# VHH binders against DegV domain-containing protein DR_1903, part 4

Target 1, 288 residues: DegV domain-containing protein DR_1903, of Deinococcus radiodurans (q9rt62)
Amino acid sequence: MIAVTTESTADILPLQLGYSGIHLLPVPLGHQGQVYSERELPPDQLVNLIRTTGEPARTLAIDDEVVARTFEAALQGSKSGRLVHVASGSRFTPHFEVAARVAGQFGVRVQVIDGGTVSYALGVQALHAAHLADQGADFGQIARALAELRERTLLTFAVESLDFLRVNGRIGNVAAFIGNWLGLRPLLAVEAGEVVSKARVRGQAAAVRTLLSATHQFQHQTGETLRLYCGHTIGGEGAAEQLQGQLQAVYRDLPAPLHPLGSGLTANVGPGVVAVLAFPRRFGLGHA
Below, E stands for the ipSAE of ESMFold2; O stands for the ipSAE of OpenDDE; V2 stands for 0.75 times the mean of E and O plus 0.25 times the DockQ between their complexes.

## First folded at step 1 (VHH)

Design L11 (framework vhh_lunsekimig_d3)
Fold by ESMFold2-Fast, scan of step 1:
Structure L11 (fold): chain B 288 residues (1-288), chain A 119 residues (1-119)
Amino acid sequence: as target 1 above (288 residues)
Amino acid sequence: EVQLVESGGGVVQPGGSLRLSCAASGFTFSSYALYWYRQAAGIERELIASITSGGSTNYVDSVKGRFTISRDNSENTMYLQMNSLRAEDTGLYYCAGDSWYYDESGDYWGQGTLVTVSS
């Protein structure tokens, strides 16, 4: 079996991580000159720290030595002696380039894939890779499967402020809209490895309606039955529950579980975020 | 205990027809959306057709107009009528029902039924 690694910011839940055998590269957090692990600063404490200090937190690059140690640990557990690393999008973070550089020390044993996304959209790619690896898939088969999953994934979310993305250097093409967002909340998507602006909305109900509409359009475009997740950061729980209820009313037979987002994502998007993640159900996430 | 058992596969010439059946037990059949997937050599397992508890259907573009999914809640059976079969339709056909409690992915799988379109 090929071992699988990804990053702590992939928001894979502990139970899912335990079943998948995935090893995580820890993404460090920086705040006012102090460095934290995500475990030292869980989302509620992170949000409290940001609110009490008035200063945003940042995700930091992973040290080469940490990447090398994680790869070594994963390889020791690999029956085939091989590892695939599924990295967050190269346009979002330096993690792909760092992982690819360190992988050179391991020759052909370690292959790095640019996941082109973040958060649980990255997490589902890693889980699908682990599922395929458990079934005996090789590097090429995994890479092709993840490329197809990436093309057939919807990740759309509403933020309270663009400040968190700006501070972390993730604002990209959305910066063009900054002066036009008075009284409105941005609705954003991840497309082709970048953050794009989809709408400007006022209030929770409008944000939820827009996410629901995006899901309906995506279902129509793909023509496939979807897996659905309602993501949220601290303060976004109510909006996520509302989204879940509306999705389940329309897609009655499809579960749409709430998915809490971790500290790394919270640092980049802020509190109060609600998101929808959707992809075709044929992409397996656990051991079948 | 949830069980899904596929049947109806076989060897057929291009342009021919087959009807697949999926017999279900161990759950409230009428309450679940049901799916047909296929696993072909050299490609990933793909969803080809779905039917909701209310009877609404959806198909991938490659089978639209050729395949028809249906269900009989009184017999706890789902069907896939396949017409105008092509070599590319060759594969193992699986039925699946939506359930978070029956497998780790939220889908429950049967063992599959083999369809071979040969000329």
Scores: ipSAE 0.000, ipTM 0.100, lowest interface PAE 20.0, mean pLDDT 82

Design L2 (framework vhh_lunsekimig_d3; at its last look DockQ between E and O 0.42; V2 from the best seeds 0.00; counts 0 for: pae E 17.8 > 2)
Fold by ESMFold2, look of step 2:
Formats: sequence, structure tokens, C-alpha cells
Structure L2 (fold): chain B 288 residues (1-288), chain A 119 residues (1-119)
Amino acid sequence: as target 1 above (288 residues)
Amino acid sequence: EVQLVESGGGVVQPGGSLRLSCAASGFTFSSYALYWYRQAAGIERELIASITSGGSTNYVDSVKGRFTISRDNSENTMYLQMNSLRAEDTGLYYCATGPYYSWGTHDYWGQGTLVTVSS
């Protein structure tokens, strides 16, 4: 079956990496000229480092050699000798283009898909790709399924500030909404491979209500049983718990688990983020 | 509904071997990853082994080289071959399937089978 890789910033849980066999392309973190892996600088230590120094952290470009070695390792474990890499959205990062360039060195054995998204929405695509590969899907079948999943995925989130996105150069279409509004949280979504502004709201309760409303609208539009996740960066746990409780009050058959986000995502969006990720349950992740 | 039933637990001497089975029904077994967990008395359940639908395996360090997870899709059954058993392996062994949630659970669990390693 086709091996699967994605980026370390896909926020796939360790147990999911274990059962899926997904290999991660490590995205390095930089702070004051020092380079870290995400493993070396977990979210609490990352935030502490930023706070004590007053200096931002950034996700960095991935060396072509590191990409090639990651592909080689994944191919070595592959029964088919074939690999699909699911890259973070090309409108957010240069990682798709780097991966596509390196994939050219492997010919038809490695194909790269622009995931058009980030974080666990990307991780879900990688998990679904691994699930399909386990079922014997070829590249074309995987690519078509991920395109459908991408179009059927809601990812919306409330940040504390746009400054983290700006510093990392990930600001995109929301640059025009930079401003210091007293007590307001930007509400953002990933749509058509880009970050877009949806609203600005005051306080945690309004942010959670807006995320819940977006989920209700999405469920009605799709008419499908959803899989739901309440994502958060460090400091956003309370908001995520509130969101989870409100989702479970309405969608009693859906667990809506909390999903902590890793250091690469935290460097880009900051602490205190709460998010909802939703997609149809029919897109299997390697489970019933 | 989905059902997972463990069997093969029992009493065995240190250094002995035991083979656990997990019989599954109510879902398309061949399409999903499967997991073994164990729980010693008074301790939180721990993941010890996993196997993908394609047969790729993963183990925690404490069992690596001693335990082997496998699956037979024609019989809808997962296995855990446990060799070189130690007193520390005593506990309830659970099989699980479905997505892993951040709050530490899967959609579906068996009732568990008891393994006791005792002289």
C-alpha cells in the first residue's frame, strides 16, 4: 500500500501516528537564531520562551535534504514503493512547493497533494489517505477523496491576536483586518485554501457561541453525521471545554473531543486559541 | 451494535507464553486499525500495541520484542502473542478500535480478559 507523509504541524496524536504508520516531515522552529524541533520545544516551553525573552518564535523553511530523507524513510517501509505527501496549504506556507520540487527527484513514486489547510484539518487528510491506502487505493483515488474531504471540512477558530500570524508571514487575506480593537478576538476560517476573517467578537463566551453557530450552519448545509473536534492551543483549554459542552448538548451522539495543538501551530496562531474542526464521519480515519 | 470480545486470558508462570484473541463483529473489520491496552490494578489503562488494516505494527518499549500483535481479516480476529511474561504484565487486557480522541478513548472497547503472571 501507498505510504503517507505529512508535516509535523498536522497535530496528529502519537497513537494515531502509531496505527496509521504516517511519517512526519519535521518543520523546524526558530527563536533568536536557535533552531528546535517541535519535540524539543513543546507548547508550554515555547510560550514560556517567548514570554521570558519578549521575542517571537517562527516556523522555518524545511531543507530539501530533510524532505528527501523523510521521503526515503517512508518509501523504505512501503510495500508498494510509492508515497503520497499531504502538504500544508500552498497559500499558507512554502512547504508544498519544496515538497513538490523534492518529489521530482523520485519520479512517479512520490506524489504531493496540496492539503489547502493546516493543523489537524491537515492531519485528518493524512489519516484518511492512510486509511484509503490500507484499503488498496491508488494515487488518483486518494487525491480525489482528499479533494472531497477538503471541500467538506469546516475549520474556524478564534485567536487572541493576529500578531503571531503576521510575524510568521502567514497573514494572507486577513492583513487588512490588523488592528488593536479593545477586547476583541478575531474569528478566522480556512476557506478555499486561505485564511479569511469571519468576525470580531468580545470575550470567550461570544467566541464559543460564534464557533457553535458556524458548526450548526455547517451541519445543516451538509446534512451528514459529523466528526467534531474542539482544537486549542495552550491557554485555550477553558474555551475548548465550553465549546465541547455546548456541542455535546446539541449533538449528544457526537463526542467532540478536545484536541491540543502543537508548537508549530502555536508559534503561528499564539496561545489562547479555540477552534472547531468538522467533517463528515464517512471519511474514515482508520476506525469503524 | 459493534462488539469486541477478548479471550485467551489466564494464569501463567513467569517466562511463559499466552495468546490473546479479540473477536470482532458489527463493523467492517478489515478496514480499521486495532489496539491492545492493558490495565494493572489501580493504574490507568495503557496502550501497548497497535496494528493498521494493512498490517503495520507499533509497540511500546516495555513489550517490544516480547509481544506480537497480528490480525486475521478472514476471521475478524486480532491476536496478541505474549512471550517471556513477567509479573508486571499482570492485568486486564482490552482490545479497541475507532478513532483515538484527545481525552484518551476510542469509540469501541471490549470487556477485557484477565492475565495473571504468578508462580
Scores: ipSAE 0.000, ipTM 0.177, lowest interface PAE 17.8, mean pLDDT 85
Fold by OpenDDE, look of step 2:
Formats: structure tokens, sequence, C-alpha cells
Structure L2 (fold): chain B 288 residues (1-288), chain A 119 residues (1-119)
């Protein structure tokens, strides 16, 4: 069985990690010269640090040594001696490049996949990879399956500010859309590995409606029954609940669970964020 | 149609043992991970054990060393051997199946089997 690793910022729940066998590559966060492990700095503490100091937190580059050690550890537990690492989108994080470089030290044993996304969307890919690996899938099968999943994944965020993205250097792809955002809530999506601006709305209700609309459009485009998740950072709980309620009202057979998002994403997008994640229901059922 | 049917529940004294079964049908059993959940009165349902299609197992800390999850693909049945049972193990035990990223909200659930640990 191929081992699977992903970044700690994939927002996989602790219990899921245990059951999936996924090993996390720790992503470091920086704040006022201090370095924290993303998984060891809870979002509430992170937000408090930012608020009390007025200084932002940043995602830092991962050390090659940390990557190597993570890969080694995962490989030791692999009966096949092979490893798939699912990395965050290479177009907005440096983590793929670092992982790919380090993977070279392992020859053909390690394959790094560009997940082309972030947060739990990345986590879903990793979990799907782990599922396929458990079923005896090879590198190619996993890669193809994840590619299909990526193409059929909706990830849309409603953020309160672009400042966190700017601070973390994640605004490059969105820069062209930056205008007068005063009093407006940006909606951003990850599409084809890029962060794109989708809308600017006023108020939580409008944000939720827009996320709902995006979900409906996506459902119509895919023509498939979807799995839905309502992601949120600290402060986004109410919006996420509202989104969940509306989704469940429309899609009564879909649970659309709430999914708290971790410090890594929080550092990059800020508090008060609500997100919708959707992908075809058939994924996770042994389908590639 | 996918069906999961739990059995084996009952009343046991503390320190006793039970073996739960989950009979599955309507899908390729060997291709799916399976899960045991339990729900105590007034408490949210919790995942306690899992077994992958490949046979890898995982447990929550509270049951480690006492419970063993296993599967027989030839019989399309999953088992939960429960030893050294405690009062806090009392609850309705559910069998579930579905993708890893939908844990807690799996597509398919059994009706549950009641386990009561009481002196």
Amino acid sequence: as target 1 above (288 residues)
Amino acid sequence: EVQLVESGGGVVQPGGSLRLSCAASGFTFSSYALYWYRQAAGIERELIASITSGGSTNYVDSVKGRFTISRDNSENTMYLQMNSLRAEDTGLYYCATGPYYSWGTHDYWGQGTLVTVSS
C-alpha cells in the first residue's frame, strides 16, 4: 500500500488522520519572529495573537529537512515502500516545489502531486488518495483520480478582508480584481489551481446567498449528486450555519456538515470566513 | 440496496465481553472501509473504530487495547470484539460505511445494536 502525506494545513480532522493513515507535513507559521507549528497553534490563539499585537501571522516555507523526515517516516510505515505527497496549489504556495525537490532524493519512491487547492479541499484529495492507496492503487491511478476530483471540486470563500491574503503573498492572482473593496466582502474561488475573484457583496446574508448560488451552478454543471461541506474560520460559525441551513433546505439528502478550518488557512484568509466545498458524491466510494 | 445490520448487543457486567457483528449487503464489501460508532445517552455519536478495505485498523483512545475491529470479506461481515467492558461503554453501537472524508456522516448506517454494561 502506498503511503500518503499532505500538508498540515489540509484541515483534516485529527480523528480522520488516524483512520486514514495519512501523515502530515508540518507547515510553520510565523508571528513576530516566533515560529509555530500550524497544528499546534489553535485558530483561537492565532487570532488572539493577531488581534492583541496588531501584527499578522504568515505561513512560512517548509524546511527541506522537515520534508525529508516526514517522507522517511511515512515510507517506513509503507509496505510498498512508496509514497504519494499531496501538496497545496503550486500557484499560490511554495510547498509543492519544496516537496518535489526533496522527493528527488527518494528516486521513484515518492511522487508529489500538485493538489491545486488549499484547506479541506486539499484534505479531501489526500483522503481520497489514501482510500485508493488502501485499495491497492498505483501512482498513476491515484494521480488520475485526484486530477478528476480537482476538476470537479468547488471551493469558494467569502472573506472579510484581503489583507491576510496580501500579507501572505497570496493575492497575486487576485490583484487584477482589487479595486474599491471598502465595505464589501470578497468572494474568492479556487479554479484550476488559481485564486479568482467571484463577487463582491455586502453583508453575510448576501455572501451566503452567493455561495449557495455558486453551489447550485456547480451542481448543474456537473450534473452529479454532490457532497457538501460548510467550512469556516473562527468568527465564521454563524455564516457557516446559515449556509448549512440553506443548503440542507435545497439538498435535503445531503448533510452539508460544518468543518472548522485550521490556523494555516486562518492566517491566510483571516477570521470570519465561510466557505463551501462541493464535489461529486461518487468520490470516496472507490471510484476514480 | 446497501444494507448494514448490527447484532450481538446485550447486557453484560463490567469486565465482561461482547462481540458485535455487522452484516453487510448491496455493495462490494471488500472495497470499502467500515466503521463502528457508538452513542451513549445524552452524548453525541462518536466514531470508535475503523477498518480499511486493506485491513488497517484504528481506534479511539478510550477503547484501545480492549476493542478489536475485524472483517471477513468472504462473509461480508465486520466484527467488534469488546473486552473488559466498562459502564461508560454503554450505548447504541452503529455500523457505517462511506468515504474517509465523510466520517461521522457516512452514506450508510445500520440500525444499531444496544450494549448495556451494568452490574
Scores: ipSAE 0.024, ipTM 0.487, lowest interface PAE 4.3, mean pLDDT 89
Fold by ESMFold2-Fast, scan of step 1:
Parts: sequence; structure tokens; C-alpha cells
Structure L2 (fold): chain B 288 residues (1-288), chain A 119 residues (1-119)
Amino acid sequence: as target 1 above (288 residues)
Amino acid sequence: EVQLVESGGGVVQPGGSLRLSCAASGFTFSSYALYWYRQAAGIERELIASITSGGSTNYVDSVKGRFTISRDNSENTMYLQMNSLRAEDTGLYYCATGPYYSWGTHDYWGQGTLVTVSS
């Protein structure tokens, strides 16, 4: 009924895109004055480019024309002639502002929601919106459900370096020379539409234990059965597998699938990241 | 095929200056970030300065304002200008380049050059 769009940086898997019908806004990548699509720089090639040159990559603002074309394409597939767009948090990227501006030319047909988050936490909001739309939900019902999901979502992650997050200005004090930290892993969370610093721990095992502890605390606070995802950028797969094993040892009835993260997120957080994403299981993800 | 050769080390008094050079061959120098590491006796190597392919520089706090890293792509050479030297700056200085999977782990390293700050 209502069509759903979000950003290519929402890290929705190709199979999930196929069954959900979600249309993606392509987010361009910038590196040393050159512009790339995510297809031109898959995560392994992006990381090799960053490591070779020593320069971080950035996600760039989406061109208004690309946004307009994406909205028109999605609307053509909508029987109701209506579209909801779920944008990454307005404090992380300019994408909400651009989408809201372009949506103005579509009147009431396009509603833009500030997702207040990034990566697959944004992706699950879009997938839940598509699920509700398939069940006949209207804009107000979708918006209320996504607000509830946003409030009941845990997204916490360990980064190898803060250098990649310097562009967002939300990571507090940045060490003058991050590459000198050896085994220190900053632990971060997305809370109230911002990245917040939680701790700095030494080594992979300590990082995994902290993510596990955060998940236990979250489950206790909600009192609900969770959906769990172990996210990772390249280089973080071993830590994510360790996290998965420890989560499955505690939550034996719950799958905790590994979730590879794409180039847009990798540009912003770097290689070697491990993350936990958790939210109550009652929030559906389409053909779940 | 890739080679990095450091030079310019020596003995200096506290407050003195030295300029280290790292001559590179066997790769497209201008495309690579370059690094200076320091190793004191009995202590692991630490990254003290870096320069990206685009010329952006970074330093550890203890050398900031005293050391300057630079590169000359036409000469395939990286430099470290060391001013206001202190006894704690004594150590072997290594240049490094190439993709890394963790800090302190590079594909290519030089042989090292000794800097001694005393009397």
C-alpha cells in the first residue's frame, strides 16, 4: 500500500530488499576529492584505499534530483500513491534535511521520518514500516510504531579508532593521535539521536564482554524477547562471531545472526567494528 | 622490491635538532601514507608521526610542536625534522609504509636509525 524508502547506508541485505519492496536512496562516497558509488567501493576495496592513502572516506549529501527520482520510482509502485521515507538521524547526516526539502514538492504524498539512528538500526525501522504497510497501516500508525521501536532499540558498538567518526562531531574529546592506542577499543552507543561514548576497554574480549553486558541489561529493562544482530565491518568478523557465541549461550532460543555492514557505515566507523543491535521481537521485519 | 632506508640519526645534546630521512623505492610513493615509529631500549615500538598521501599530518602529544613530518614525492623521500630534543627522545627511529590491519603492523619497514640525546 504505502511505499517505503530509506538510504543505501541502512545496511539492508539484498534478499530483504527483494521481499520488502523497499527502494534505496544511493548515498555517495567521497575520498580525496573523488566521488564513488557504494558499488564502485565495496567494503574491502574501501578499507584498502583508506589504509593505503591514510585518508578517511566520507558519506556525502545526496543530490536533490536523485532523491526526487527515487521518490517518483517508489510512488509508481504504490497503489495508495503514498510514500514514507525513513531517514538516518538528522544529527548524523544531512540526509533527513535533503529528503524533507525534496518531499515538499510532493505535498502530502511523501512523509519523511527522522529515524534518529544509522546503519541496520535504521534498516530495521524501514523493514518494520514495510511490514506494517503490507498489513494496511496508515502514515500515523507507521510513525507511532517507528517511534516506539526507536525508543526500545539498543545499538552499541566497539570501534578500532575514533578517527573515522571525527566528521560527526558527536564523539566528545578525540585523542590527538588515535593510531597510538594499541589495543584500546572505544565503546559507543546511539542514544536519543546521537553517538555517545560509553567506555574505553582493552582488547577484543573486553569489548565483547561489554556488548554482552549491555544486551543483558537491556533485556532485563524491557522484559521482552529480543531480536539480536551481531554487526561487523571488515576485520571485525572474529569479534562478531565471539559475540554471537556468547549471546547464543545465554539466549538459547534466539538466533543472533552475523550482519555484515556496508561501505557507507565503514567509511564513518572504520574497519574492525563489532556491534550489537537488539529490540523487542514483536517488531516485524516483513516476511519474517 | 619495496625498500625503505633511514638516515640522519646521531648523537645530540638536549635542546638540539636532527633531520631524519627515509628514502623509498619499489612502489608508487605518492599513493602511500608514511609513518615514523620510535623504539626505546626494552620498549615496544610506538607510532610518533604520520603523513597521508594527501599531506595531512598527525603526531603523538609528546612530540607535537617539536617534530615535523614531511614528504617530497619528486624525491621519493619522507623526512622527520626533530627540534628541542629531550633525553626521552632517545631510541631507534623506523619508517614504515603499506596497508596495515592494526596499528604497529605494516607491510614494509626500514632498518632503523639511532638517535641519542645526551650530554
Scores: ipSAE 0.094, ipTM 0.610, lowest interface PAE 4.8, mean pLDDT 85
ESMFold2 (binder alone), look of step 2: mean pLDDT 81; pTM 0.806

Design L3 (framework vhh_lunsekimig_d3)
Fold by ESMFold2-Fast, scan of step 1:
Structure L3 (fold): chain B 288 residues (1-288), chain A 120 residues (1-120)
Amino acid sequence: as target 1 above (288 residues)
Amino acid sequence: EVQLVESGGGVVQPGGSLRLSCAASGFTFSSYALYWYRQAAGIERELIASITSGGSTNYVDSVKGRFTISRDNSENTMYLQMNSLRAEDTGLYYCAARSYYPWSGDYDYWGQGTLVTVSS
């Protein structure tokens, strides 16, 4: 089987790491000259640290040596002697470029895929890759399947502020929406490897309604039964529960689990975020 | 729903006093820095007073010694006590709340404004 790696910022749950065999490439967090892992600085402590100091936290570049060691460790567990690494989108982070460069040292043994996304949208690509690897898929089959999954994935979310994306250099095409808000919440999506603005809405109820509407439109466009996740950062729990309730009222027979988002994403989008992640249910995540 | 509602504005004679209130709901009030802005006709909106989550206060020189900003976290309310009012204090008064997170100078929440007119 081909081994699978992705970034610690992919928000994969510990149970999912256990059964998938996915190895994580640690993405470091920085705050006032100190370096932390996701484990050392969980989201509630990260938010408290930012609040107490008034200084932002950032995801940092990964050292080539850390990438090489991660690939070596994953390859030791690979019966085929091969590894696929699924990197966050090359337009969001430098991680794809670093991983691709280091992979050159391993020749044909390591293939790096540009995931074109972040957070659990990246995580589900890695989980699907692991599922396919367990079924005996080769590099080409995995790459093609992940490309299809990317094209059929909805990731849209409401933020409290654009400042976190701006400070981290991840603001993309949404920079035009910075300004006099009058209490409006930006609604954003990940499309074609970029963050794009979809709307500005007033209040939590309107934000949740817009996410629900986007999900309905996406379901209509795909014509397939969806797998749904209600993502949230610290402070976004209430909005995520409201979204979950509304999704379950419409999609009665489908779970729409709450999915807590980690410190890497929280540093980039801030607290109070609510998100919907949706993709066709046929893309398996390795649940036995 | 997030809401900031100003009250206490009105017409007052020079040398008089007014107390403005800003009632907040829908967010964790105690964690936010809070601000009073003033906009007079033909003039850009200006920051006149601020109070941090820890209670430290700052004032623009033109109101220092005359205005006092305060907060009551138990009531989710911020106040602006205005004394020795002058004609130049006439304008729309806005309250605003900003967490530690916005670093661009943008504020998370704004009120709709309350009108203060100082005239004889």
Scores: ipSAE 0.000, ipTM 0.102, lowest interface PAE 18.5, mean pLDDT 83

Design L4 (framework vhh_lunsekimig_d3)
Fold by ESMFold2-Fast, scan of step 1:
Structure L4 (fold): chain B 288 residues (1-288), chain A 120 residues (1-120)
Amino acid sequence: as target 1 above (288 residues)
Amino acid sequence: EVQLVESGGGVVQPGGSLRLSCAASGFTFSSYALYWYRQAAGIERELIASITSGGSTNYVDSVKGRFTISRDNSENTMYLQMNSLRAEDTGLYYCAKDYSGYWLGSFDYWGQGTLVTVSS
């Protein structure tokens, strides 16, 4: 079977890493000249550092040697001697470019896919790739399936501030709306590998209602039964619980589990974020 | 036809132990990976432990070293041995089997759950 790697910022849960066999490429975190792993700076401590110092945290570029070591470690576990790496969107981060460059040293053994997204939306692509690899799929089959999953994925979220995306250089098309969002919570989505603006709302209740509406529209558009996740960063728990309750009231047979988002994403979007992730249930993740 | 029945829950003091059982029928038990999920009041259902058809096990950090998942293929039963129980372990515990194309942990129908209450 083909081994699968993705980034530590894909927000895959520890138990999911265990059953899937996915190896993580560590994305380092920076704050005031100090470098941390996600384990060294978990989300609550990251938010405390930002609040205490008034200084932003950043995700940093990955060294070529770290990428090479990660690929080599994953290949040691691969019975086929082959590896697929699913990278965060090339328009969001430099990680795809670094991974693709290093993969060139491995010839046909390592293939890199541009995931066109971030966070658990990237994580579900990696989990689906691992599921398909376990069933004997080749590179082309995996690449095609992930392309379909990307086209059929909803990732929409409400942020407290655009400053976190701005200071990390990940503000994308939304940069054009800076200043016009005064007193409003931006509602953003990941579409075609970019962050796009979807709405501007006042207050948590309006943000939750807009996420719910986006989910209903997406369900009608796909016509399929969905997997639903309510993502949150530190401070977004209440909004995520409210979203979960409203989704479960509409979709009685579909749990919408809360999904805590990691330090890498928190550095880029800030505390207080609530998100919905949805995609057709036919895309298997192994078990969850 | 597929049935999963949890049992073994109860009230226990902090530091105590319980063993949960999941009795399965309606499928070839030995061919599937199996999972324990838990749901505490007011929070989402979370996957806490897994065991593959080959016997490999995985745990979330909060239970690693305290909980042990195991299976008996001859009895079509999966177990969760819970040691050094904490108040935070209180919740409904559900078992589930692997199924391509669906997230089984999302289905309440695979079992009614067994309640574990850790309190002094």
Scores: ipSAE 0.000, ipTM 0.088, lowest interface PAE 24.2, mean pLDDT 82

Design L5 (framework vhh_lunsekimig_d3)
Fold by ESMFold2-Fast, scan of step 1:
Structure L5 (fold): chain B 288 residues (1-288), chain A 120 residues (1-120)
Amino acid sequence: as target 1 above (288 residues)
Amino acid sequence: EVQLVESGGGVVQPGGSLRLSCAASGFTFSSYALYWYRQAAGIERELIASITSGGSTNYVDSVKGRFTISRDNSENTMYLQMNSLRAEDTGLYYCVAEEGYYDWSTYDYWGQGTLVTVSS
């Protein structure tokens, strides 16, 4: 079977790492000249650190040697001697570029896929890749399946402030609208490998209603039964629970589990975020 | 250290009932979301039921209305009540505990499973 790697910022839960066999490329965090792993600075401590110091945290570039070591470790567990790495979108981070460069040193053994997204949307691509690899799929089959999954994925989220994306250099096309949203929460989506602005709403209830509306529109567009996840950063739990309740009232046959987001994503989007992730249920996340 | 022990499996006829139990130790049970997974021959392992720390439940369509997941935090035990059993429900049922907090340094434990066979 082909081994699968992705980034610590893919927000894959520990249990899912255990059964999938996925290896993570560690994305370092920086705050006031100190460097942390996400393990050393979990989300609650990260948010407390930002609040007490008044200074934002950043995700940092990964060194080539760390990438090489991670690939080597993953390959040691690969029966086929082959590895696919699913990288965060090349327009969001330098991680795809670094991984692709390092993969060149491994010849045909390592293939790198531009995931075109972040957070658990990236994580589900890696989990689906692991599921397909366990079924004997080759590189080409995995790449095509992930391309299809990307085209049929909804990732929409409400942030309290654009400042966290700005300080990390991740605001892209919404940079022109940064400044003061004056009591409004930006509603953002990941589309075609970029963050786009979808709406401006006042308050938690309006943000949740907009995410619910986006999910209904997406369900109509795809015509398929969906897998649904209610993502949140520290402070976004109440909004995520409200979203879950409303999704379950409409889609009573579908789980809509809460999904906590990690420190790397929290550094980039801030506390108080609520998100919906949706994609067709046929994309199996399985386990090895 | 987390430990999960499933019990209650067995052989029943179609239309029968079974109650599965998952006894847990080594963690603060009340803080964890809990899941039942099913592994049938030739089919990938699937999530069939979940219950959050707050008690909210979810089911896959094929078992909805027939299975009920519940938890007893005072006894550190999760249950799956299975009614109106069908041949398709045959499989190894796994208890899983997973907190809603990311930490890649730790892999949660799966129980070893309990076998349910529905046959006449």
Scores: ipSAE 0.000, ipTM 0.121, lowest interface PAE 16.6, mean pLDDT 83

Design L6 (framework vhh_lunsekimig_d3)
Fold by ESMFold2-Fast, scan of step 1:
Structure L6 (fold): chain B 288 residues (1-288), chain A 120 residues (1-120)
Amino acid sequence: as target 1 above (288 residues)
Amino acid sequence: EVQLVESGGGVVQPGGSLRLSCAASGFTFSSYALYWYRQAAGIERELIASITSGGSTNYVDSVKGRFTISRDNSENTMYLQMNSLRAEDTGLYYCAAEYDSSGWYEFDYWGQGTLVTVSS
């Protein structure tokens, strides 16, 4: 089978049947000139560090040598001598560019896919790639399946503040939500490799209701049974539990598990975030 | 490797002017948003000025109209022209560069800081 790699910031979804054997490129965090791993700054400690210093943290580029070492390790475990790397969206991070450059050193043995997304939506693509590889799929089959999954994925979320996205310089089309809007929460989505603005709502209950409406609309548009995940950053637990309860009341036979989001995403969207990830259930996630 | 080096700090009287420079080596500015931060002892680091890869600028209210940020991509250098300096402007000034195409993950490079003291 083809080996699969992605980034540590893909917030790989927990699989009850085990892990897919995916190798992760470690994405470093930067704060006030210091470099940390995500293990050194788990989300609660990251949030405390940001609050104590008043300075945002950011994800940093992965060193070429680290990428090469990770690719070599993954290839040693590859029965086909082949590797697929699923990178975060090239419009979100520099990681696709770095991975593609390093992959050139390995010729046809390493292929890099632009995932067009981030966080657990990227994680789902990597898990699906591993599932297909386990079933004997070639690179072209994997690339086509991931493109279809990407097109049929809903990733939408409510943030407490746009400050984290603003200081990162990539708020673009959501800039209209900047200002003195007390009590308003922006509702954002990932579409075509960009963060887009979907709504402005007042309070947690309205944010949860809007995420539910987006999920219902998406289900009707796709016409398929969905897999559902309720993501959250530190402080967003209550909203995520409320969202989960309401989703499970409507989609009774489908679990909607809570999914804690990691430090890389937390650095860029902040605490208090609640998110929904949805995609057709036919996209398998594997466990090999 | 990658470095950001600030220069131009010093001691100046209230009402005076200083021009800070931030020179990069090991990478080019053209795809980066660039920032000036300042930090006084016991106070959290504050973003005071920014300039995007496209040249759009923004300032914190306390320096708006007094400070001007600019960039020279051919020289890999960013500047902060500081006029009408006040005692409250005293602090360490840091430049930072961030890859200006991502919103969730970032290249983030910081300088070592340059000291500005406004005293009378």
Scores: ipSAE 0.000, ipTM 0.131, lowest interface PAE 17.4, mean pLDDT 80

Design L7 (framework vhh_lunsekimig_d3)
Fold by ESMFold2-Fast, scan of step 1:
Structure L7 (fold): chain B 288 residues (1-288), chain A 121 residues (1-121)
Amino acid sequence: as target 1 above (288 residues)
Amino acid sequence: EVQLVESGGGVVQPGGSLRLSCAASGFTFSSYALYWYRQAAGIERELIASITSGGSTNYVDSVKGRFTISRDNSENTMYLQMNSLRAEDTGLYYCTAGLRYSSFPYGMDYWGQGTLVTVSS
């Protein structure tokens, strides 16, 4: 079967990595001139470091050698001798470009897909790719399925501050409003490979209500049973639990599990974030 | 490969005590939050207790002060100490790791057989 890789910032849980066989391309973290792996700087320590120093952390460029080693390691486990790499959106990070360049050294053996998103939205694409690969799908089938999943994915989130996106160069068009949202929580979404502004709200209850409304609108537009996830960074747990309770009250037969977000994403969006991720249930995340 | 095996259930009178165990294999136990769920006849499974990797615990209101969740990372085992048992505590008790997160996307494969607790006079 085709092996699958994605980035450490895809927020795939360790248990999911264990059963899916996905290999992670490590994205390094930087803070005040020091370089860390996510293992060396887990989310609680990263948030404490940010709060203690007053300085945001950054995700850093990946060395070509690290990419090559990751691809080689994944190929060792590939019975077909082939690998698909699902990269974070090319408009968000340089990681797609680096992966595509290095993949060229492997010829037909490695294909790189632009995931057009970040965090667990990217993670579910990688998990779906692994599921399809286990079922015998080829590169073309995987690419088409991920394109469909990408078009039918809702990723909406509330941040405490735009400073984290600004420092990492991920703020896009929202940069024009950075000072204008003082005291308000920006509500953002990932649409067509971009971060877009959806609303500005005051307080946790209003943020949760806006995420719930976005989910209802999305469910109505798709007409399909959804998979729902309540994402959070450190400090966002209470908001995520409130969101989960409200989603489960509306969608009684659907679990809406809490999903802790990792250090790489926390560096880019900051602490106190709550997010909803939704997509049609037919996109399998696989046990195999 | 992931296995969770519950044990320790039985028949006990109201006011009695039981200690449930959940033996885990196939994953890095110490890295995960762990959960006890209960399923009574005709009722959906409900989360009754949780313990984070750092040791923080949470309980549903009906068991607060009576049940204690704990973990032994060296033995890859989680426990539920159940005191002052009531008839309403009767049910199948299941353990899981990360189910409140997106760790088990399909089916019953990651749910063990459960352990039955019957509180009867």
Scores: ipSAE 0.000, ipTM 0.114, lowest interface PAE 19.4, mean pLDDT 82

